# VHH binders against Alsin (ALS2): the designs that were tried, part 21

Target 1, 196 residues: Alsin (ALS2), of Homo sapiens (Human) (q96q42r690to885)
Amino acid sequence: GYIASLHELATTERRFYSKLSDIKSQILRPLLSLENLGTTTTVQLLQEVASRFSKLCYLIGQHGASLSSFLHGVKEARSLVILKHSSLFLDSYTEYCTSITNFLVMGGFQLLAKPAIDFLNKNQELLQDLSEVNDENTQLMEILNTLFFLPIRRLHNYAKVLLKLATCFEVASPEYQKLQDSSSCYECLALHLGRK
Short names: E, the ipSAE of ESMFold2; O, the ipSAE of OpenDDE; V2, 0.75 times the mean of E and O plus 0.25 times the DockQ between their complexes.

## First folded at step 17 (VHH; framework vhh_8dlx_2)

Design x4 (from w6 with D101T H103W; at its last look DockQ between E and O 0.06; V2 from the best seeds 0.00; counts 0 for: pae O 4.7 > 2, placed apart)
Fold by OpenDDE, look of step 17:
Structure x4 (fold): chain B 196 residues (1-196), chain A 124 residues (1-124)
Amino acid sequence: as target 1 above (196 residues)
Amino acid sequence: EVQLVESGGGVVQPGRSLRLSCAASGFTFSEYAMHWVRQAPGKGLEWIGNIYFSGSTYYNPSLKSLVTISRDDSTNTLYLQMNSLRAEDTAIYYCARDSYTIWTGEWDHSFDSWGKGTLVTVSS
């Protein structure tokens, strides 16, 4: 139902925020603190990634908080932040992914391999837990890459929950149309970003 | 203690160039965005531009063609290159630290620390 779907969104959003916060504090910050990370350009690109990641994390956290308030108030679909401020979400995700892509294009992860290997080895278990990669044969840099792209997965979840919400309204209703359109936008973006 | 110290100011003739420096200490310089701001006599503060920790720069459209901001994270120094100076560029120039860092998610462009400023006088 409608309320159930909203609770699911709220719960999963909080969990997702927690995970991103952990990634930021326990992986990204220490990583950026390493010496000899690469050229000035590479480091700057990584800093941009970190900045965009942090912004995204903040946005998701605020979204989670808003959902909590939403559930205690008037539950109008049009007031959902992911609908009302869809452009903000989509742009933030796009910017983040662009930053990652730029970093990758410049060989960022490959360049990090050497200076970060000790750090990654010491934090292998944490990386696996955060990335949900259970295969012990997966290289640590690949796991790190997976972590950087974790936010994109959430876009799919937004699309799914919006579709669920849409089913609670008449097809001819404005709510139905808005939810469907928004869902499509999130899904399209997820697919687009996922290909990079 | 956060400290910002501007230098390089002085008297310069119109049409000349000048490079200002801002020495930063007491914090992780590379993690902060930095700004240049100026105040002409009898006028309010004017934002010149900023440079983020990623190296991206943004400028006041009114001044963009005449200024370049750069940073050296190895020496914790912020720079402001000014070209083709005019009498209207006479002002006290300040460097300021943005409250936003790579670890904060909110972009409010608030300044949480300022230098004492350096005076630039453009006069023939």
Scores: ipSAE 0.019, ipTM 0.363, lowest interface PAE 4.7, mean pLDDT 89
Fold by ESMFold2, look of step 17:
Structure x4 (fold): chain B 196 residues (1-196), chain A 124 residues (1-124)
Amino acid sequence: as target 1 above (196 residues)
Amino acid sequence: EVQLVESGGGVVQPGRSLRLSCAASGFTFSEYAMHWVRQAPGKGLEWIGNIYFSGSTYYNPSLKSLVTISRDDSTNTLYLQMNSLRAEDTAIYYCARDSYTIWTGEWDHSFDSWGKGTLVTVSS
């Protein structure tokens, strides 16, 4: 029901934040601290990825804290942050996905210098755990792609939860239409960004 | 450059209320969590509370019933309302910007910019 779906959103957002935080602290920060990561262009593109990733992580962290407060209040659907501030979410996800796409178009992780590749190989077990890849034969580059496109999966999850919330209202209600429209918006963005 | 300017401090009688303001400029205020912190004479820094971009607030448990934080994104202003002031509330009060550019894995309260502070003195 409605309350269960709100708790699902809050619980999964906290889990997603923890995942992003681990990726930032255990992969991105150490990687960018290495000497000689690659060409100047490759390093600049990866630095932009890290910057957009950090901003997205910050958004998700604030959202999770806001949902905890929301669950102790009146819980009106129109007050949901992902509805009320949807432009901020959509823009932040788009900016991040644009940054990783730009990096990949220029050759991506395959063009990193040996110290960076060595770091990633040494941490392949951690990368596999973070990416939730269950096939232990998956190559490093596929693991990295899966890991850095996890935010698209989160957009699909937002769309699903919003649709679940919508079903708790009458079809003619403004709540139903706002939730369904927002669900469609998040889903459309996820599909658009999934092309890479 | 980021600027945070606190105002509204002064001498206040015990039991009274006071509202402090923090004028923010040089960044997109509406996207940042903001904090109030204070330092009593001869003491360390004490976190008062914060407010997220959403308007949701969290407070130091020892102060929760005495303070209210609010924000006005249209004027880029952060507020601290303090009620039932006591002598131990005498302190310099600072507003601070939370930072998303620090590499942390937690919802910690790391700050990257501070105001100069405004002095509140609670005395008869």
Scores: ipSAE 0.333, ipTM 0.689, lowest interface PAE 3.3, mean pLDDT 87
ESMFold2 (binder alone), look of step 17: mean pLDDT 81; pTM 0.816

Design x5 (from w6 with H103W E106Q W107Y; at its last look DockQ between E and O 0.45; V2 from the best seeds 0.00; counts 0 for: grease 25.5 > 24.2)
Fold by OpenDDE, look of step 17:
Structure x5 (fold): chain B 196 residues (1-196), chain A 124 residues (1-124)
Amino acid sequence: as target 1 above (196 residues)
Amino acid sequence: EVQLVESGGGVVQPGRSLRLSCAASGFTFSEYAMHWVRQAPGKGLEWIGNIYFSGSTYYNPSLKSLVTISRDDSTNTLYLQMNSLRAEDTAIYYCARDSYDIWTGQYDHSFDSWGKGTLVTVSS
């Protein structure tokens, strides 16, 4: 139902925020503090990735907070942050992925491998926990890559929950149409970004 | 150009309520966190509170019970509702746009744009 779906969104959003926050504080920030990360350009690209990642964390955190209030107040679908501010979310995700792509194109992860190897080895368990990669044979850089793309997965979840919410309204209602349209946007973006 | 224009100030008696407005233009208002700050005569700036794009609000603990911040994104307007005004609430009230510093993660409220302020005088 409508309320159940909202609760699920709220719960998962909080968890997701927590995870991203941990990635930011325990992985990205320390990585950026490492010496000899590469060329100035590579480092700048990584900084941009981190900045955009932080922005996503900010948005997701605020979204989570808003959902708590939403669940205790008037639950108008149009006031859902991911719906009302869909452009902000979509643009931010796009910018983030662009940053990651730029970093990758420049060989960022390859260049990061050597200077970050000790750090990654010391934090292997944390990386595995955050990425939910349980295969011991997975290279740490691959796990790190998984972490960088982790936010994109949430776009699919937004699309799914919006569809679920849409089913709670009459097909001819403006709420239904808005929720479906927004869901499509999130899904489309998720697919587009997932191909990169 | 970013513009913020406060209004609604004036002279009020103690115990009364007052609602201030801040008209925003020159940027996508709905995407920015907005703050209210004030400066009493002879004192420094005091942070009152803020409202994020999501509608979430945070307040100075010393003022929380007396103020409510809201926004209308359809009219690009920020509001500050003040209740039970006291003489010590006399100040110039400013609305400010959040600088959106995502790195510090700390509530170090930095602002990149300010209005000219509106004077609120609480006197009997």
Scores: ipSAE 0.466, ipTM 0.760, lowest interface PAE 0.9, mean pLDDT 91
Fold by ESMFold2, look of step 17:
Structure x5 (fold): chain B 196 residues (1-196), chain A 124 residues (1-124)
Amino acid sequence: as target 1 above (196 residues)
Amino acid sequence: EVQLVESGGGVVQPGRSLRLSCAASGFTFSEYAMHWVRQAPGKGLEWIGNIYFSGSTYYNPSLKSLVTISRDDSTNTLYLQMNSLRAEDTAIYYCARDSYDIWTGQYDHSFDSWGKGTLVTVSS
């Protein structure tokens, strides 16, 4: 039902925030603290990824806090943050995914210097755990790709939850239409970003 | 250049209300969590509360019933409404912008920009 779907959104957003925070603190910060990461161009692209990742993490953290407040209040669908502020979400996810795509197109993690590759190899168990990759034979570069494209999975999850919420309303209602339209926007973005 | 300018301070009688403003420029105000902080004479900084991009607010428990934080994203303005003012509320009031860079930890209240403050004096 409606309340269960709202709690699902809140619970999974807090979990996603925790995962992004762990990636930030355990992978990105230590990696960017290394003195020799690679060529100037590669380092600049990775720094842009880190900047956009931090902005996305910040958005998700604020959203999680806002959902806690929302669950203790009136809980009207039209006031749902992910619906009301959809442009901020869509833009922030797009900016992040564009940054990681730009990094990967220019060679990505393969072009990092040896100290950076050594750091990533030493932490492969952590990377696999964070990325939720189940196949123990998955190569490091595939693990990294899966990890840094987790936000596309989150966009699909937003679309799914919004659809679940919509089914709690009459199809003729304005609530149903807004939730359906928003779900479609998140799904379309996820599909678009997944092709890149 | 990021700039935060507080205004609305002055001398008020005990028991009265006062509304402070913070004019923001040089950044996308609507995307940031914003904070109010105060410093009474001879004391350290005291966090009053914050407001997220969503409009959701959290307050210092000791001040919760006495203050209200709001924002107007169309005018890039942050507000602090204070009610039932007491002599102990005499302080310089600052607005502050939250930080989100790669180096901040989880749930950190790190501020990367501050105003110069506005003085509120509660006196007969």
Scores: ipSAE 0.548, ipTM 0.789, lowest interface PAE 1.8, mean pLDDT 88
ESMFold2 (binder alone), look of step 17: mean pLDDT 80; pTM 0.808

Design x6 (from w6 with S99T H103W D108T; at its last look DockQ between E and O 0.40; V2 from the best seeds 0.00; counts 0 for: pae E 2.7 > 2)
Fold by OpenDDE, look of step 17:
Structure x6 (fold): chain B 196 residues (1-196), chain A 124 residues (1-124)
Amino acid sequence: as target 1 above (196 residues)
Amino acid sequence: EVQLVESGGGVVQPGRSLRLSCAASGFTFSEYAMHWVRQAPGKGLEWIGNIYFSGSTYYNPSLKSLVTISRDDSTNTLYLQMNSLRAEDTAIYYCARDTYDIWTGEWTHSFDSWGKGTLVTVSS
């Protein structure tokens, strides 16, 4: 139902925020502090990735907070943050993905391979936990890559939940149309970014 | 250019309510957290509260019961509803755009943009 879907969204959003926060604080920040990362340009690219990652964390955190209030107040679908502020989320995700792509194109992970190897080894368990990669044979850099792209997966979740919410309304209703349209936007973006 | 223009101030009697408005322009209002602050005569700046893009609000605990912050993103307007006004609420009220450090995740309570303020005088 409608309320159940909202509770699920709220719960998963909080968990997602927590995970991203941990990635930011325990992975990205330490990575940025490593010496001999490479050229100024590559370091700046990593900084941009981190900055935009942080922005996503901020948005997701605020979204999570709003959902708590939403569940205790008037639950108008149109006031749902991921719906009302869809453009903000979509743009932010796009920007983040762009930054990751730029970093990768410039050999970002190759850059990190040497200077970050000790750090990654020391934090292997954390990396595996955060990435939910259980295969011990997976290279740490690959796990790190998975972490960088974790936020993009959330777009699919937003699309799914919005679609679920849509089913709670009459097809001819404006609520249904808005939720479905928004769902499509999130899904399209997820697919687009997932190809990169 | 970022512009913030407060309005709605004036002279009111104690116990009355007042609604202030802040018209924003020159930036994507709907994406920014906005604050209300005030400065009483001879006193420092006092934070009243803020509202995030999501609509979540936070208030100064000393004022929470008397104020409500809201926003209308369609009109780029920030509101401050004040109830049961007292003489000590006499101040210049400012709306301000938040300067959030997205990396540290901390609110510096430093504001990069301010309005000129609107004077509220509570007197019998």
Scores: ipSAE 0.297, ipTM 0.667, lowest interface PAE 1.4, mean pLDDT 90
Fold by ESMFold2, look of step 17:
Structure x6 (fold): chain B 196 residues (1-196), chain A 124 residues (1-124)
Amino acid sequence: as target 1 above (196 residues)
Amino acid sequence: EVQLVESGGGVVQPGRSLRLSCAASGFTFSEYAMHWVRQAPGKGLEWIGNIYFSGSTYYNPSLKSLVTISRDDSTNTLYLQMNSLRAEDTAIYYCARDTYDIWTGEWTHSFDSWGKGTLVTVSS
């Protein structure tokens, strides 16, 4: 039902925020704090990834906190943050995914200096846990790719929850139309970004 | 060049209400959580509350029934409404921008920019 779907969104958003926060604090911050990371171009691309990742994490954190407040209030569909502020979400996810794609196309983690590669190898078990890769034989670079593309999975989840919410209204209602349109926008973006 | 300019302070009688404003410039105000803090004479900083980009608010439990924070993203302005003012509410009131600097780690009430403050004096 409607209320159950709102709680699903809130619970899963908090879990996603926790995952992003762990990646930021346990992988990105320590990695970027190393004295020698690589060439100027490679470092600039990684810094852009970190910047866009941090903005996305900040957005998701604020959203999670906002959903907690929303669940104690009137819960009107038109006030739902991922509906009302969809452009901010779509743009932030697009900017992040573009930054990681640019980094990876130009050589990615393979072009980092030895101290950075050593850090990543030392933390391979943590990386597997965070990425939810189940195959213990998966190579480090594939684990990293899986990890940094997790946000595309979240876009699909937004689309699914919005569609669930839409089915709680009559098809002629303004609530149904707006929820369905927004669900389509999130799904379209997820499919577009997932092809990269 | 982040700028935060508080206004609306002054001398007020106990029991009255007062609304403070904070004009923001130099950043995308609509994407940031914003905070109000105050400092009474000779005391430390006291967090009053915040407001997220969404308009959702959280308050210091001690002040929750006495204050209301709002924002107007079209004018880049943050507001603090205070009711039933008491002598202990005498303080310098600051608005502050939250941060998403990659070096601060998790989402927190960390502040990277502050205004000069506006003085509120509650006196008989």
Scores: ipSAE 0.418, ipTM 0.745, lowest interface PAE 2.7, mean pLDDT 86
ESMFold2 (binder alone), look of step 17: mean pLDDT 80; pTM 0.795

## First folded at step 18 (VHH; framework vhh_8dlx_2)

Design y1 (from x1 with S30R I102V; at its last look DockQ between E and O 0.64; V2 from the best seeds 0.00; counts 0 for: pae O 4.8 > 2)
Fold by OpenDDE, look of step 18:
Structure y1 (fold): chain B 196 residues (1-196), chain A 124 residues (1-124)
Amino acid sequence: as target 1 above (196 residues)
Amino acid sequence: EVQLVESGGGVVQPGRSLRLSCAASGFTFREYAMHWVRQAPGKGLEWIGNIYFSGSTYYNPSLKSLVTISRDDSTNTLYLQMNSLRAEDTAIYYCARDSYDVWTGEWDHSFDSWGKGTLVTVSS
């Protein structure tokens, strides 16, 4: 139902925020501290990725907090933050993905391969836990890549929950249409960013 | 450069209402939580309340019934609506941006940017 879906969204959002916070503090920050990362440009690109990641994390954290308040309030669908402020979310994810794509295109992961190998080896279990990759045969750089793109997965979740919420309203209702349209936007963006 | 400019202050009689504005520039306003604080003559800073990007608001319990904080992200403006003003509400009112730590991401409700403030004088 409607309330159940909102609770799920709140719970998963908090977990997601926690995961992103861990990635930021335990993976991204240490990576930025590595020596011999390459040219100034590539380092700046990585810094941009980290900055955008952090901003996204900040947004998601606020969203999680807002959901807690929402669940104790009127719970009007139009006031749902991912719906009401969809443009902010979509833009933030887009900006982050752009930053990571720029880093990738410039050979960022290749750049990290050598200097980060010891770090990745020492933190293999953490990488696997955060990425939910259980295959031991997966290369650590691939796992790292998975972590960088992990936020994109959440867009699919937003789309799904919005669609679920839509089903709680009459098809002809404004609530249904807004929720469905927003769901489509999140899904479309997820697909678009996932192809990069 | 981050800029916050408060306006709307002035001299008002007790019992009146007043709406203050804070014009923000130099940063992505919609991404930040914003605060209102005030400083009465001879007193320390008093936190009034804040508003997050979601529109969620929190208030000082002592002032909750008398104030409303809102924001317009399309104009990068923060508002403070004050009702039933009293002499004790005389103060310089400041808008402040919530601090953002890139690495910790902690929500400590500290401020990293302030306006110059606007004076509100409540007198008969």
Scores: ipSAE 0.019, ipTM 0.430, lowest interface PAE 4.8, mean pLDDT 90
Fold by ESMFold2, look of step 18:
Structure y1 (fold): chain B 196 residues (1-196), chain A 124 residues (1-124)
Amino acid sequence: as target 1 above (196 residues)
Amino acid sequence: EVQLVESGGGVVQPGRSLRLSCAASGFTFREYAMHWVRQAPGKGLEWIGNIYFSGSTYYNPSLKSLVTISRDDSTNTLYLQMNSLRAEDTAIYYCARDSYDVWTGEWDHSFDSWGKGTLVTVSS
C-alpha cells in the first residue's frame, strides 16, 4: 500500500546513495588523484563530470535523510520531496547527464593517459559489480558507460514508485493527478536522457 | 564570494522568544543543508540542528522542543526560532553551511563556511 511504497522509496534511495558514494570514493576520487590523466581539455571535462556527480550524490544523500524524517512524521503526499522539489531533481540529473555526455563526445575514457587506463583495467571487476552488468564478457568501455548512466535507471525507478503511489488514490483526486503527472515527468526525462 | 550574516541577537528577558536570521549570499542557497550552532561564554561549540534543501530538520536531542529551524529559499534566509529562553541560552549563535568533498570526503555535515555570529544575552 501507500506506506509500503514510501518505505520502498526510502530504502532504495539509501541504497542508491550508497552506490553513488562507492563510485565517487572507489573510482572517481582515486582516478582524479592520478598525476597524469590526459590532455588539459580531457581532464577539465572529467573534473566537470566529477563535480556534477558529487552534486547529484549530495542531493540524493539529503533526499534519503529527508525520507527517513518524513516516514516518522505526517506522510502527506503533497509534501513528498520528489513531487515538491521535482525541478531540482530533474535539473540536477540533467546537468550530470550533460556533463558525462560532453566528456564521452570528446573521446571519453579512451582518451585518458595510460596510468588512468591502467587503473580502470585493474578495477574492471569492481566496475562491473558497481554497474550491475550481468555479462562477465562485457568490455571495459561498455561497463563504464553503463556505470556512469546508472542515474537514468534511477529516474525510471522514481517514475515507477510515483505511479505505484498514485494507485493508492482515486483517479479524480488531486493526489492522484500530481503523482501521475510527476511520474510522467521523470519518465519523460529518463527517455530523453537515455537517447545519448 | 560566500557570505553568511546573522542578525536578531540582543538582550532578552528569561521566558521570552527570539527569532534569529541568517542572510546567505554567494552560493546557490536552495541546494545546501544549513546549520545553526552556538557557543556559550567559555564553552565549546554546541550544534543546534540542521535543515535540508527539502525543509526536513534534525535537532540536537537536548534542544529539540526549544528550537525550530526554517528556511526561505526565495530570500536566501535561514531562521532559528528559540522559545522559553533561559540564562543558559546566552551564547553567540552562528549559521553554517554544510559541505561535501569532491575529492576526499563522504557526504557529510561538516561545515565549510560560517557567519560572524550574533550575540544573544538572556538576563533579568
Scores: ipSAE 0.440, ipTM 0.745, lowest interface PAE 2.4, mean pLDDT 87
ESMFold2 (binder alone), look of step 18: mean pLDDT 80; pTM 0.807

Design y2 (from x1 with S30K F111M; at its last look DockQ between E and O 0.01; V2 from the best seeds 0.00; counts 0 for: pae O 11.6 > 2, placed apart)
Fold by ESMFold2, look of step 18:
Structure y2 (fold): chain B 196 residues (1-196), chain A 124 residues (1-124)
Amino acid sequence: as target 1 above (196 residues)
Amino acid sequence: EVQLVESGGGVVQPGRSLRLSCAASGFTFKEYAMHWVRQAPGKGLEWIGNIYFSGSTYYNPSLKSLVTISRDDSTNTLYLQMNSLRAEDTAIYYCARDSYDIWTGEWDHSMDSWGKGTLVTVSS
């Protein structure tokens, strides 16, 4: 039902925030703290990824806190943050995914200097755990790709939850239309970004 | 350049209400959580509360019944409503912008830009 789907959104958003926070603190910050990361161009692209990732993490953290407050209130669908502020979400996800795509197209993690590659190899078990990759034989570059594209999976999840919420209203209602349209927007973005 | 300009301070009698404003410019206001903080004469900083981009608010428990924070994203303005003012509410009141860069720790009310403050004096 409606309340159950709201709790699903809140619980999964908090979990996603924890994941992003761990990636930021345990992977990105230590990596960027290393002396000699690579060429100027490669380092600039990685710094842009970190910047967009941090902004996305910040958005998700605020959203999680807002959902906690929302669940103690009236819970009116039109006031749902992910619906009311959808452009902010879509833009932040797009900016992040563009940054990681630009980095990977130009050679990505394989072009980093030896200290950075050594850091990533040393932390391969942590990377695998964070990325939720099940196969212990997965190559480092595949683990990194899965890890840094987790936000596309989240966009699909938003679309699913919004559709579940929509089914709690009459098809002719404004609430149904808005929730369904928003669900379609998140799904379309996820598919578009996934093809990059 | 980030600018935060507080206004609405002044001398006010005990028991009165006062509304402070913070005009923001030089950044995308609607994306940031914003804070109010005060400093009474001879005291340290006291966090009053915050407001997220969503409008959700959280308050210092000791001040919760006395204050209300709101925002208007169309005018890039943050507000602090204070009621039933007392002499101990005499302070410089600051608005502050939250931080989100890679070096900021996890979500913990990190503030990277502050206004110059507005003085509120509560006296008979």
Scores: ipSAE 0.492, ipTM 0.775, lowest interface PAE 2.3, mean pLDDT 88
Fold by OpenDDE, look of step 18:
Parts: C-alpha cells; sequence; structure tokens
Structure y2 (fold): chain B 196 residues (1-196), chain A 124 residues (1-124)
C-alpha cells in the first residue's frame, strides 16, 4: 500500500545514503589523496566526480531525512520531495553522471589502475561489500567502476516507487497523473544516463 | 531477440594470428559484459576471457599472453585477437553474453546467451 511503499522508500534511501557516504569517505577521498594519479586534467576530472558525488550524497541524505518527517506528517503525495523537487534530483544525477562520463571517456579508470592498485587490493573486501560484487574473478577496477555508477541505479528505484504510489490513487486523480509523470521522468533519465 | 553471430574463423597455419568477431543484436550491447569461450574437439568448454562494459578485461591465465579481447560498442561488436596460434587452439569459438545487466547490480558471471560459434582450425 501507500504507507508501506513510503516506508520502503525511506528505509532504502537511508541505506543508500549510508552506502554513498561510505563510498565517499572510504573510497573516493582516499583515491584523491593518492600520488601519481595522472595528468592534471585527469586529476581534475576525478575531483569533479568526487565533488558531484558529494553533492549527490548530500541531496540523498537530505531526502532521507525529509522522508522521516514526511512519514510523521500528512503524507500528501504532492509534498513528497522526489516529486515536489524532481528537477533538483534529476539535475543532480545528470551532473554527476556527466562528470563520471567525462572521467571515463578520458580514460580515467585506466589511468587509475596503476596508482590505485595497492589501495584497491588493501580494500578489496570493502569494495566487494559496497558493490555487492562477490565474484573473485571481478577485477577491482571493475568493482570501482560499479561503485561510481551505483547512484544511477537508484533512479530506477525512484521511478518504481513513484509508479507504485500512483497505483494507490484513482487514474483520474491529479495525484495519479503527477506520480506517473514523475516516474516517467526518472525512468527516462535512468535509461538515458545508462546508455551514455 | 538476442542474437550473437561469430565470424572470422577458418583454417590457419601455426604461428599465425587470427581475429574473431562477434556481432551482437537484440539487446543493449554496451550494458553487458561479454565472454569468449571455446570447445576443442572431444574436450569440454574452456573459458577464454571476458570484457566488461567499462572495457576491463579478464583472461584465462593459461591463455592470457595469447589473446586480447576488445569491444566496439558503436557497432555492437566483440573481438578476440589470437596470436601465435597452435594446433591445440583448434576449436569452436563462441561469444556469450554475461547474465549481468548493469542495472541489476548482481554479478554471477553466468552466460545466458550464446552464439552458434565459429570454427578455428590450426593446421600446417
Amino acid sequence: as target 1 above (196 residues)
Amino acid sequence: EVQLVESGGGVVQPGRSLRLSCAASGFTFKEYAMHWVRQAPGKGLEWIGNIYFSGSTYYNPSLKSLVTISRDDSTNTLYLQMNSLRAEDTAIYYCARDSYDIWTGEWDHSMDSWGKGTLVTVSS
């Protein structure tokens, strides 16, 4: 139902925030501290990724907090933050994905391979835990890549939950239409970013 | 419908190089890891290596020095470059799609779609 879906959103958002926070503090920040990361341009690109990641993390954290408040309030669908402030979410995710894409296109991950190898080896268990990749044949750089793209997956989740919430309203209702439209926006963005 | 079509196989002399191609269709190629597998006559399947969506590659240690896997996402094509071919490299070579989708988040490295294979015969 409606309330159950909101609780699920809140719970998963908090977990997601926690995961992103761990990635930021234990992976991204240390990576930026490594020596010989590459050219100035490569380092700048990584810094941009980290910056955008941090901003996204902040937004998601705030969203999680807002959901807690939402669940204790009137719980009007129109007041749902991912609905009401959808543009903020979509823009933040877009900006982050753009930064990752730029980093990737410029061969950033390849450039990180050598300087980050010791770090990644020392933190293999953490990487696997955060990425939920348990296959021993998965290269650590691939796991790292997975972590960088992890936020994009959440867009699908937002779309799904919004769609689920929509089913709780009459089709002719404005709530239904808004939730459906928003769901479509998140899904479209997820698909668009996923194909880049 | 997912389709994988291998090509480039044939008869080659020992010591020669060969490049195999795998044309993919029916799915978003760039979102999937791809594998090369071979089967020699009377032998079981042997995993050669794979390439992920990021371009990262992993190889069978026994073959690593002799093979290179690459991909062109603009043409939905997977490649297998083989160098210094030996008689023991005679096999049907298959490309296969990894079961992992970048959106599912689960890695099991299973292969859910296979091509029909292309025969490589190394003979003097």
Scores: ipSAE 0.006, ipTM 0.233, lowest interface PAE 11.6, mean pLDDT 89
ESMFold2 (binder alone), look of step 18: mean pLDDT 81; pTM 0.819

